# Miniprotein binders against q96jn8r1131to1294: the designs that were tried, part 209

Target 1, 164 residues: q96jn8r1131to1294
Amino acid sequence: TLEFLENHGKNILLSNGNRTATRVASYNQGIVVINQPLVPQLLVQVRIDFLNRQWTSSLVLGVITCAPERLNFPASACALKRAAWLLRGRGVFHNGLKICEKFGPNLDTCPEGTILGLRLDSSGGLHLHVNGVDQGVAVPDVPQPCHALVDLYGQCEQVTIVNP
Below, E stands for the ipSAE of ESMFold2; O stands for the ipSAE of OpenDDE; V2 stands for 0.75 times the mean of E and O plus 0.25 times the DockQ between their complexes.

## First folded at step 17 (miniprotein)

Design X83 (at its last look DockQ between E and O 0.91; V2 from the best seeds 0.85)
Fold by ESMFold2, look of step 17:
Parts: structure tokens; C-alpha cells; sequence
Structure X83 (fold): chain B 164 residues (1-164), chain A 83 residues (1-83)
């Protein structure tokens, strides 16, 4: 089944059979990765369980194309300078630089209970789903293999992997 | 105000780039980047804070390319906040 990898940010506590990730300190050190690479038939979904409104920004979603099991994660996803495609706020970022100003909804405004999904299509396009609704292709040609990543950044203190 | 702090950060980052280009002393550049971190923390904006810390860290590692990289990211982000 889908689980968060044991290799994760230092402020993460895994629970619920490694399907729930909680950031237990600070605003960062909250990167988690899904244990299986994305394939076209796989929809990875997480629910936002808890937000802490004292912080200015919220979670980041995306993919990494390097092997995650032994990677030394930076404190924040904004420091992923290589092998990363990230959805942050309203933008799409590649290796730290914004490549698309507006795609889908603003992730910083998603409330508790929002279910966010990632999948690849048959052409390698990365799709975002919001509450079961496909938002289209965020990135047209992502190298494979890649793994879904969540940074429990800022406001986002807990997410849980949920089934479609 | 938050906008005044963002404008101040833009000024300080531009000065940091100038000092690097002209080969100013390591101590002068470090003090400027430390001031950037202090101002960024006053904003309460997490990305301004993270970019400032990353810039100082890369300078202390002697990685001027990555220093310029994080200054670029910080400037782009600060400009978005003011728009």
C-alpha cells in the first residue's frame, strides 16, 4: 500500500501505518515522500488534516526524479535545486525557479479537508487533482521514475494518504 | 510596514551583489547578509526568511554561484509581494 518513506524531514512524525505525517516543530523540516514511484495507473492522494494559521505559507506538492531512500532533504522544498518539479501557491517551479505563474488553485488557500492528488498520464504529464477533480497537466513531460513529494511547510502541519 | 521591509530587503540584496562583484571583504559581505536575515525575520514571511538564510549559508560555504542563485530567488519573490 502507499506509505510515506521512513526517510523524511527531521520535524516529521509518521503514524497511522506510515500513512499520516505530522510536523511537530517549527515551520519547516517537513518533507515527506511517497514510497512508490508514480505510474499512469496510480493516483496518489493526500488530505490536509490540520493547518496552523500563524504561518504565512502552506504546503508544497510535487515530484522528485532522484532516488529518495537515502537523499538528505533540505529544510524546505524551495532549496531543492535539482531533480524537482513543485506546485507552490499558484505557481509551478522547476529546481527552485518559477516556470508557470498560474496553474490550478492557490495551494496556500486550500482549507483543512482538501484532498490533493498527483498522477502521471501516459505521456509523462503530471496532473494535479483537487477534491477528485483533475486540474489538467501541470508539467508536460516529467522524467521517470519519479516520486510524489509533500513539504508540510508553514501552515500545513498534518496530511494523510487517502485512497481514491 | 511590510512593504517597507520588502523594499529594504531588495536594496540590501542589490548592495550585496555589488559588493561581491567588486570583491569587497568577506567580513563586509557577511555583515550585510546577516542584516538581510534580521530584516527578513522582521517580515514574518517564511520564504523571505528561508531565502535570506540560504544566501548567508552559501556565502559561508564559499559558493558564490549559489549565493547569487538564492539572492535571485529572493528578489523575484520580494517583487511579487509588492505587486
Amino acid sequence: as target 1 above (164 residues)
Amino acid sequence: SPDDLAKKLIELYKKALELVEKGASEEEIRKLLEEVVKIAKKTGDLYLIDYAKLALEEFERGDLDDLRYYIKLALLYAKELLE
Scores: ipSAE 0.801, ipTM 0.905, lowest interface PAE 0.7, mean pLDDT 92
Fold by OpenDDE base, look of step 17:
Structure X83 (fold): chain B 164 residues (1-164), chain A 83 residues (1-83)
Amino acid sequence: as target 1 above (164 residues)
Amino acid sequence: SPDDLAKKLIELYKKALELVEKGASEEEIRKLLEEVVKIAKKTGDLYLIDYAKLALEEFERGDLDDLRYYIKLALLYAKELLE
């Protein structure tokens, strides 16, 4: 069963069998990691449940290749200095640096109800899915094992893991 | 204006790097980075704010490499905002 790990950002409250993450304060401290590592052809999806328009920006989605159980989460995903491949806005970031300017839809403008998915292909390529549509390879070669990461940042206050 | 603030941040970050390179006093660099945080907060842009905070934190920890790292990220982001 896919769940968020108990090791999470300070402002996160888990519910619904740890499948729902809610950021209950401020705009940050909202990082969560999915318990099971990504394996080829496993589609992991989260739904944006609630957006708070008082803030700017929105969720960050990606993967980490370090052990999530021992990770001391920073206040935001942008602070991750190593072992991180992130989708932010329309950009793809590796350890904080933008490696792709325009990829997929702008995550900052995805409305509530949007379902975002991550999937590794057989070659280690990380795919983004949006509402069931494969947007292509965001990261061509991701080290394994890796775990899906969601940063409930800015507007994004709640997400839920959903099955395909 | 937001653009003016972003430009100011870029200027201050460059100054910060210069001070580090010149071996300026710790207090002078700290003061500058604190100003960066204040200006970033005026923009309301969350990433400008966060990068500024991270830069200051790394400086306070004595990690100049990571300081440079976050300044770099901040500069890149600020420049993108101006495009």
Scores: ipSAE 0.855, ipTM 0.935, lowest interface PAE 0.5, mean pLDDT 96
ESMFold2 (binder alone), look of step 17: mean pLDDT 87; pTM 0.851

Design X84 (at its last read DockQ between E and O 0.88; V2 from the best seeds 0.86)
Fold by ESMFold2, look of step 17:
Structure X84 (fold): chain B 164 residues (1-164), chain A 83 residues (1-83)
Amino acid sequence: as target 1 above (164 residues)
Amino acid sequence: SKEDLAKKLIELYKKALELVEKGASEEEIRKLLEEVVKIAKKSGDLYLIDYAKLALEEFERGDLDDLRYYIKLALLYAKELLE
């Protein structure tokens, strides 16, 4: 079923049948990817399990459109300059550049226990869900196939895949 | 303050772009980018730190296009911190 890929950031340890990712060092090298591409009937959800408030920023959530199994991930998602749409803080970023100033909640303020979801609609629009509530279209017309990505950045030290 | 450090980084990044356009020596540009990393680390802001490190890394690789790209991202982020 849904798991994090074995190909992940260097500071990640996978547990719980590869459904839990923990960043065990530093503030970065924490990129993980879900093992199946998004399709319209699939809602990928992760729960924020543990935050370390010593850091200034928190997790990044989004999609990449290149094949993730052998991808050489950068240290931080902000360095994904190709094939990436990311939700970061209050903004939406495409290939490192902000394309929307405000969408949904500020991810840097989401507490432990928050469940964040990604889903494609039939038009290829990327939807964010927060605690089961659809926040609307973050990115219209994302190319397919695309793969859900989480960067356990800064404050975010652990997430777990949960079923809807 | 964090705002003072962000203003200083903006000035240093603009100078770095100018030096690259002039074809200044590698030593002069490296020294400036190393100072940018030092100030970014002092700020404690992770994105300031990451963009500074990425800029220096791309300079060391000889990739001036990606150097300019990460300086652009750093400038955009630093300016947002001041508003």
Scores: ipSAE 0.858, ipTM 0.931, lowest interface PAE 0.5, mean pLDDT 93
Fold by OpenDDE base, fold request of step 19:
Structure X84 (fold): chain B 164 residues (1-164), chain A 83 residues (1-83)
Amino acid sequence: as target 1 above (164 residues)
Amino acid sequence: SKEDLAKKLIELYKKALELVEKGASEEEIRKLLEEVVKIAKKSGDLYLIDYAKLALEEFERGDLDDLRYYIKLALLYAKELLE
């Protein structure tokens, strides 16, 4: 089953069989990684459960290609300087550098209840899904194996893994 | 304003890079990066804050390459705020 790993950001509490992640303090230290690596045609989805409007920005979504089980997570996904492809706002980032300025919807403005998905296609392209709709290829060639990463950042205080 | 603070941060980051390249004292560079963190906190922008903290942390760890890297990211972000 899909679950968040026990190795997570310091402000995260897991519940619901490790399928729900809640950031219980501050605006950061909220990185979680899904246990199973992404494989082609498998859609992995998380739902935004709660937003706290006292903060700016919102969740970051993407993948890492390093082993997540013993990774020392930084306070925020923006600190990942290797093996990371991230969706932040409308931008796509590789190891912190923006490689695409305008992709899909703005993650910072997604309301509660939004379901965000990641899927690898047969050519290694990473797709973003929003409420079940394929937004296209965010990253054309992602190394495998890779794991889905969610940074409960800023406004985003809780997410839950959901089935397609 | 937030924009004014972003502009100031850009100036300070450029100065920090200059000091590093000139081989300035650790104390001088540290003081500058600490000021960057303070100004970033004043802005209230979370990413300005996080990049500033990262830069200072890497400097304190003695990793100048990573320092340069995070300053680069910080500069790019700050400039985007002004667009």
Scores: ipSAE 0.873, ipTM 0.942, lowest interface PAE 0.5, mean pLDDT 96
ESMFold2 (binder alone), look of step 17: mean pLDDT 86; pTM 0.833
OpenDDE base, look of step 17: ipSAE 0.861; ipTM 0.937
ESMFold2, look of step 18: ipSAE 0.836; ipTM 0.922
ESMFold2 (binder alone), look of step 18: mean pLDDT 87; pTM 0.837
OpenDDE base, look of step 18: ipSAE 0.860; ipTM 0.936
ESMFold2, fold request of step 19: ipSAE 0.833, 0.841, 0.858; ipTM 0.921, 0.923, 0.931
ESMFold2 (binder alone), fold request of step 19: mean pLDDT 87, 87, 87; pTM 0.840, 0.840, 0.838
OpenDDE base, fold request of step 19: ipSAE 0.867, 0.871; ipTM 0.940, 0.941
ESMFold2, last read: ipSAE 0.688, 0.838, 0.839; ipTM 0.863, 0.922, 0.923
ESMFold2 (binder alone), last read: mean pLDDT 87, 87, 87; pTM 0.841, 0.842, 0.843
OpenDDE base, last read: ipSAE 0.872, 0.868, 0.872; ipTM 0.941, 0.941, 0.942

Design X85 (at its last look DockQ between E and O 0.86; V2 from the best seeds 0.83)
Fold by ESMFold2, look of step 17:
Structure X85 (fold): chain B 164 residues (1-164), chain A 83 residues (1-83)
Amino acid sequence: as target 1 above (164 residues)
Amino acid sequence: SKEDLAKKLIELYKKALELVEKGASEEEIRKLLEEVVKIAKKHGDLYLIDYAKLALEEFERGDLDDLRYYIKLALLYAKELLE
């Protein structure tokens, strides 16, 4: 069953059989990783449960290609300088540098209840799903193995892994 | 205004790069980066705050390459906010 890894950001509390992550302090230290690498038949989905709209930015979604069990996560995903492809705001970022100006919706405006999904296609393309709708290929050729990552950043204080 | 604060941050980051390149004193550079953090917090945008904190952290660690890296990311982001 899909769960968040026990290795996570300092401000995260896991609950609901490690399927729910809550950021319990500040605006950062909220990185979580799914406990299984992405494979083409696997759709990883999280629901945005709780947003605190007092912050300016919201969650980050993406993948890392380093093994996550022993990583020392930075406070914020924007400091992931290697082995990371991230969707944040309206852009796609690779190792901190924006590589696409606009892909899919603006993640900073997704409301509570939004279900965000990640999957690889058979060619290694990373797809974003929003409320069950495939947004297309965000990153065309992600090395495998890769691991789905969520940063409960800013507005985003809680997410839950949900079934497709 | 938030626009004025973002313009000020761009100015201060460019000044910080100049001070680093000419080998200015640690105290002068530290004071400038601490001012950057203060202005970023006053602005309130979380990425401006994070880049400012990361820049100061890398300076305190003595990692001038990573200091320059985060300053460049901060500049790109601040300019994007003004567009």
Scores: ipSAE 0.782, ipTM 0.900, lowest interface PAE 0.8, mean pLDDT 93
Fold by OpenDDE base, look of step 17:
Structure X85 (fold): chain B 164 residues (1-164), chain A 83 residues (1-83)
Amino acid sequence: as target 1 above (164 residues)
Amino acid sequence: SKEDLAKKLIELYKKALELVEKGASEEEIRKLLEEVVKIAKKHGDLYLIDYAKLALEEFERGDLDDLRYYIKLALLYAKELLE
């Protein structure tokens, strides 16, 4: 089953069989990684459960290609300097650098209940799904194996892995 | 204003890079980066804050390459905020 790894950000509390992640303090230290690597045609989805409007910005989605079990997570995804492809706001980032200005919906404005998905296609393209709708290829060629990453950042205080 | 703060950050980051290239004292660079953190906090944007902290952290570790890396990211982001 899909779960968040026990190796996670310092402010994360896992529950619901490690399928729910809650950031219980501050605006950061909220990175979680899904246990199963992304394989072609596997759709991994998380639902935004709770937004705290005290903060600005919101969750970051993406993938990492390093071993997640041994990763010392930084306070935020923006600190990942290698092996990281991230969706933040409307931008796509590779190792911190924006490689695409406008892609899909603005993650910073997604409301509670939004279901966000990641899927690799047969060509290694990383797709973003929003409420079941394929938004297209965010990253054309992602190295494998890779793991889905969620940074519960800013407003986003809780997410849950949901089945397709 | 937030706009003024962002512009100030850009100025200070450029100055920081200049000081690094000139081989300025560690104390001078540190003070500058600490000021950047303060101004970022005053601005309030979370990523401005985080980039500033990361820059300072890398400097403290003595990794100038990563310092330049985060300054670059911070500059790009600050400029985006001004658009």
Scores: ipSAE 0.855, ipTM 0.934, lowest interface PAE 0.5, mean pLDDT 96
ESMFold2 (binder alone), look of step 17: mean pLDDT 86; pTM 0.832

Design X86 (at its last look DockQ between E and O 0.87; V2 from the best seeds 0.83)
Fold by ESMFold2, look of step 17:
Structure X86 (fold): chain B 164 residues (1-164), chain A 83 residues (1-83)
Amino acid sequence: as target 1 above (164 residues)
Amino acid sequence: SKEDLAKKLIELYKKALELVEKGASEEEIRKLLEEVVKIAKKTGDLYLIDYAKLALEDFERGDLDDLRYYIKLALLYAKELLE
């Protein structure tokens, strides 16, 4: 069963059998990681449950390729300097640097109820799904093993893992 | 405006890089980076704020390679806001 790891950002509270993550303070310290690595047949989906529109930016999602159980996460995903590929706003970022200007929707404008999915294809390509619709390959060759990561950043205060 | 503040941040970041390259005092560079944080907070833009905080943090820890890296990321982001 997919759950968020107990190793997470310090402003996160886990609930609902560790399938719901809530950021309870500030705008950051909200990184969470899914407890199983991605494999081609696995679609990891989270629903945006609650947004606080006072902030200028929203959630980030992507993958990390180092073992997440002992990582010391930074306050914000923009500070992940190693082994990270992240979808942020309309862009794709690798280790903090934008590598694609526009991919998929603008995550900063996704409303509550949006279901965002991540999966690998058989070639190691990272796919984004939005409300069940495959947006194509965001990153063509992600090293495995990798784990799905969500940063409950800015507007995004709660997400829940949902079944495909 | 947010755009006027972003232009100011670009100027301050460029000055910070110049001071680092010429080996200016830590006191002078720290004061400049603290001003960057103040201006970034006025923008209300979370990425401008985070990049500014990361730059100051890296400088305070003596990590000049990471300082230069986050200044470059901040400049790229601030310039994107002006386009």
Scores: ipSAE 0.788, ipTM 0.902, lowest interface PAE 0.8, mean pLDDT 92
Fold by OpenDDE base, look of step 17:
Structure X86 (fold): chain B 164 residues (1-164), chain A 83 residues (1-83)
Amino acid sequence: as target 1 above (164 residues)
Amino acid sequence: SKEDLAKKLIELYKKALELVEKGASEEEIRKLLEEVVKIAKKTGDLYLIDYAKLALEDFERGDLDDLRYYIKLALLYAKELLE
């Protein structure tokens, strides 16, 4: 079953069989990684459960290609310098650098209840799904194996893995 | 205003890069980066804050390449805020 790894950001509390992640302090230290690597046609989805409007920005969603069990998580996803493809706001980032200016909806403005999904296609393209709607290829060729990463950042204080 | 602070940050980051290239003392660069962090915090913008912190941390570790990296990211982000 899909769940978050025990190796996670310092401010994360896992619950609900490790399917729910809650950031319990500050605005950062909220990175979690899903246990199973993405494989073609597997749709991994998380629901935004709670937003704290006192902060700006929101969750970052993406994938990492390094071993998640060994990863020393930085305070935020923006500190990942290698092996990271991230969706932040409307942008797509690779190892910190923006490679696409406008893609899909603005993650910073997604309301509670929004379901965000990641899926690899057969060519290694990483797709973003929003409330079940395929937004297209965010990253055309992602190395495998890779793991879905969620940074509970800023406003986003809780997410839950949900089944398709 | 946040925009004014962002402009100030851009200036300071450019100055920081200049100091690095000129071989300025570590203390001088450190002080500048600490000022950057302080100003970033005034903006309330989390990414301005985080990029500033990361730049300072990398500098303290002695990695100038990483410093340049995060200054670059910070500059790009700050400029975007002004668009």
Scores: ipSAE 0.837, ipTM 0.930, lowest interface PAE 0.6, mean pLDDT 96
ESMFold2 (binder alone), look of step 17: mean pLDDT 84; pTM 0.807

Design X87 (at its last look DockQ between E and O 0.90; V2 from the best seeds 0.82)
Fold by OpenDDE base, look of step 17:
Structure X87 (fold): chain B 164 residues (1-164), chain A 83 residues (1-83)
Amino acid sequence: as target 1 above (164 residues)
Amino acid sequence: SKEDLAKKLIELYKKALELVEKGASEEEIRKLLEEVVKIAKKTGDLYLIDYAKLALEQFERGDLDDLRYYIKLALLYAKELLE
């Protein structure tokens, strides 16, 4: 069963069998990691449940290759300086540095109800899915094992893991 | 304006790096980074704010390499805002 790990950002409250994450304070401290590592052809999806328009920016989605249960989460995903491949806005970031300017839809403008998915292909390529549509390879070769990471940042205050 | 503040941040970050390279006093660098945080907060841009906080935090920890790293990220982001 896919769940968020108990090790999470300070402002996160887990519910619904740890499948729902809610950021209950401020705009940050909202990082969560999915318990099971990504394996080829496994599609992991989260739904944006609630957006608070008080804030700017929105969720960050990606993967980490370090042990998530031991990770001391920073206040935001942008602080991750190692073992991190992240989708932020329309950009792809590796350890904080932008490696792709324009990829897929702008995550900052995805409305509530949007379902975002991550999937590894057989070659280690990380795919982004949006509402069931494969947007292509965001990261061509991701080290394994890796775990899906969601940063409930800015506008994004709640997400839920959903089945494919 | 936000753009003006972003330009100011860029200048201050460059100055911060210069001070580090010159071996300036910790107090001088600290004050500069604190100013960066204040200005970043005025922009309302969350990432400008977070990068600024990260830079200051690393400095306080004595990790100059990470300081340089996050300043780099901040500079890149600030410049993007001006495009």
Scores: ipSAE 0.867, ipTM 0.939, lowest interface PAE 0.5, mean pLDDT 96
Fold by ESMFold2, look of step 17:
Structure X87 (fold): chain B 164 residues (1-164), chain A 83 residues (1-83)
Amino acid sequence: as target 1 above (164 residues)
Amino acid sequence: SKEDLAKKLIELYKKALELVEKGASEEEIRKLLEEVVKIAKKTGDLYLIDYAKLALEQFERGDLDDLRYYIKLALLYAKELLE
């Protein structure tokens, strides 16, 4: 069963059998990681449950390749300098630097109810799914093992893991 | 406006890099980075705020390489906001 890992940002409370993550303070300290590494047949999906529009910017979605169980997470995903490939706003970022100007939807404008998915293809390409629709390869050649990461940043205050 | 504040931040960050490169006093650099944090908070933009806080934190720890790194990220982000 897919769950958010118990090691997470300090403003996160887990509920619903560790399938729901809620940021309960501030705008950051909201990084969560899925407890199972991505493999080609695994589609990890989260639903945006609650947005607070008084904040700017919204959730970040991506992968990390370092072992997440005892990692000390930074306050925000923008501070991940190593082993991270992230979808932020309209761009794709590797270790804080933009590597693709525009891919998929603008995450800062995705409404409540949007279901976002990540999976690897057989070549190690990272795919984004939006409401069940494959958006193509966001990142080629992601090292394995890797884990899906969500930063409940800014507007995004709650997400839930959902089955395909 | 947010755009005017972002332009101000770009100018302040460029000045900070110059001061670091020429070996200006820690007091002078700290005051500049504290002003960057103040201006970033006025923007209400969370990434501008986070990059400003990260830059000041690295300076306080004496990590000039990471200071330059977060200034670079802040500059890239601020310029994209204006374009």
Scores: ipSAE 0.715, ipTM 0.873, lowest interface PAE 1.2, mean pLDDT 92
ESMFold2 (binder alone), look of step 17: mean pLDDT 87; pTM 0.839

Design X88 (at its last look DockQ between E and O 0.90; V2 from the best seeds 0.80)
Fold by OpenDDE base, look of step 17:
Structure X88 (fold): chain B 164 residues (1-164), chain A 83 residues (1-83)
Amino acid sequence: as target 1 above (164 residues)
Amino acid sequence: SKEDLAKKLIELYKKALELVEKGASEEEIRKLLEEVVKIAKKTGDLYLIDYAKLALEEFEKGDLDDLRYYIKLALLYAKELLE
């Protein structure tokens, strides 16, 4: 079953069989990684459960290609210097650098209840799904194996892994 | 304003890079980066804050390459805020 790894950001509390992640302090230290690597055609989805409007920005979604169980998580996903492809706002980032300016909806403005999904296609393209709608290829060729990463950042204080 | 602070940050980051290239003292560079953090906090922008903290942290670790890296990210982000 899909669940978040026990290796996570310092401000994360896991619950619901490790399917729910809650950031219980501050605006950062909220990185979680899903246990199973992405494989072609597997749709991994998380639902935004709770937004705290006292903060700006919101969750970051993406993948990492390093071993997640050994990763010393930084305070935020923006600090990842290698092996990271991230969706932040409307941008796509690779190792911190923006490689696409406008992709899909603005993650910073997604309301509670939004279901965000990641899926690899047969060519290694990483797709973003929003409420079940394929937004297209965010990253054309992602190295495998890779793991889905969620940074509960800023406004986003809780997410839950949901089945398709 | 946030925009004014962002402009100031850009100037300070450029100065920081210059000091590094000139071989300025560690104390001088540290003080500058600490000022950057303070100004970033005044903006309330989380990424301005985080990039500033990361830059300072890498400097303290003695990793100038990563310092330059995060300054680059900070500059790019700050400039985007001004668009």
Scores: ipSAE 0.863, ipTM 0.937, lowest interface PAE 0.5, mean pLDDT 96
Fold by ESMFold2, look of step 17:
Structure X88 (fold): chain B 164 residues (1-164), chain A 83 residues (1-83)
Amino acid sequence: as target 1 above (164 residues)
Amino acid sequence: SKEDLAKKLIELYKKALELVEKGASEEEIRKLLEEVVKIAKKTGDLYLIDYAKLALEEFEKGDLDDLRYYIKLALLYAKELLE
């Protein structure tokens, strides 16, 4: 069963059998990680439950390749370096730098109710799904093992893991 | 305006890199980075704010390599805002 890992950002409260993550303070300290590594046939999906439009930016999606159970997470995903590939706005980021300027929709404009998915293909390519629609390969060859990550950043205050 | 504040941040970040390169005093660099944080907060832009805070934090740790790293990211982001 897919759940958010108990090791998470300091402003996160887990609920609903650890399938719902809520950021209960500020705009950051909201990193959560899915408890199983991605494998080629696994689709990890989260629904955006609540947005606070008082903030300027929204959630970040991505993967990390280091073991997440005992990591000390930074305040924000933008401080993650070589172990992370991140989808932010329309960009794909690695080691803090934008490696693709335009991929998929702008995550900062996704409304409440949007279902966002991550999966690996058989070649190790990372795919984004938006409301069930595959947006293509964001990162062509992600090292394995890796875990799906969500940063409940800025506008995004709550997400829930949903089944495909 | 936010645009004027972003231009000011670019100016201050470039100055910070110069001060680090020539080995200016800790006091001079700290004062500059604290001003960067103040201006970033006035923009209301969360990434400008986070990069500014990260730069100051790495300076306080004495990690000049990571200080340069976050200044570079802040510059790239601020320039994109002006495009």
Scores: ipSAE 0.679, ipTM 0.855, lowest interface PAE 1.2, mean pLDDT 91
ESMFold2 (binder alone), look of step 17: mean pLDDT 87; pTM 0.841

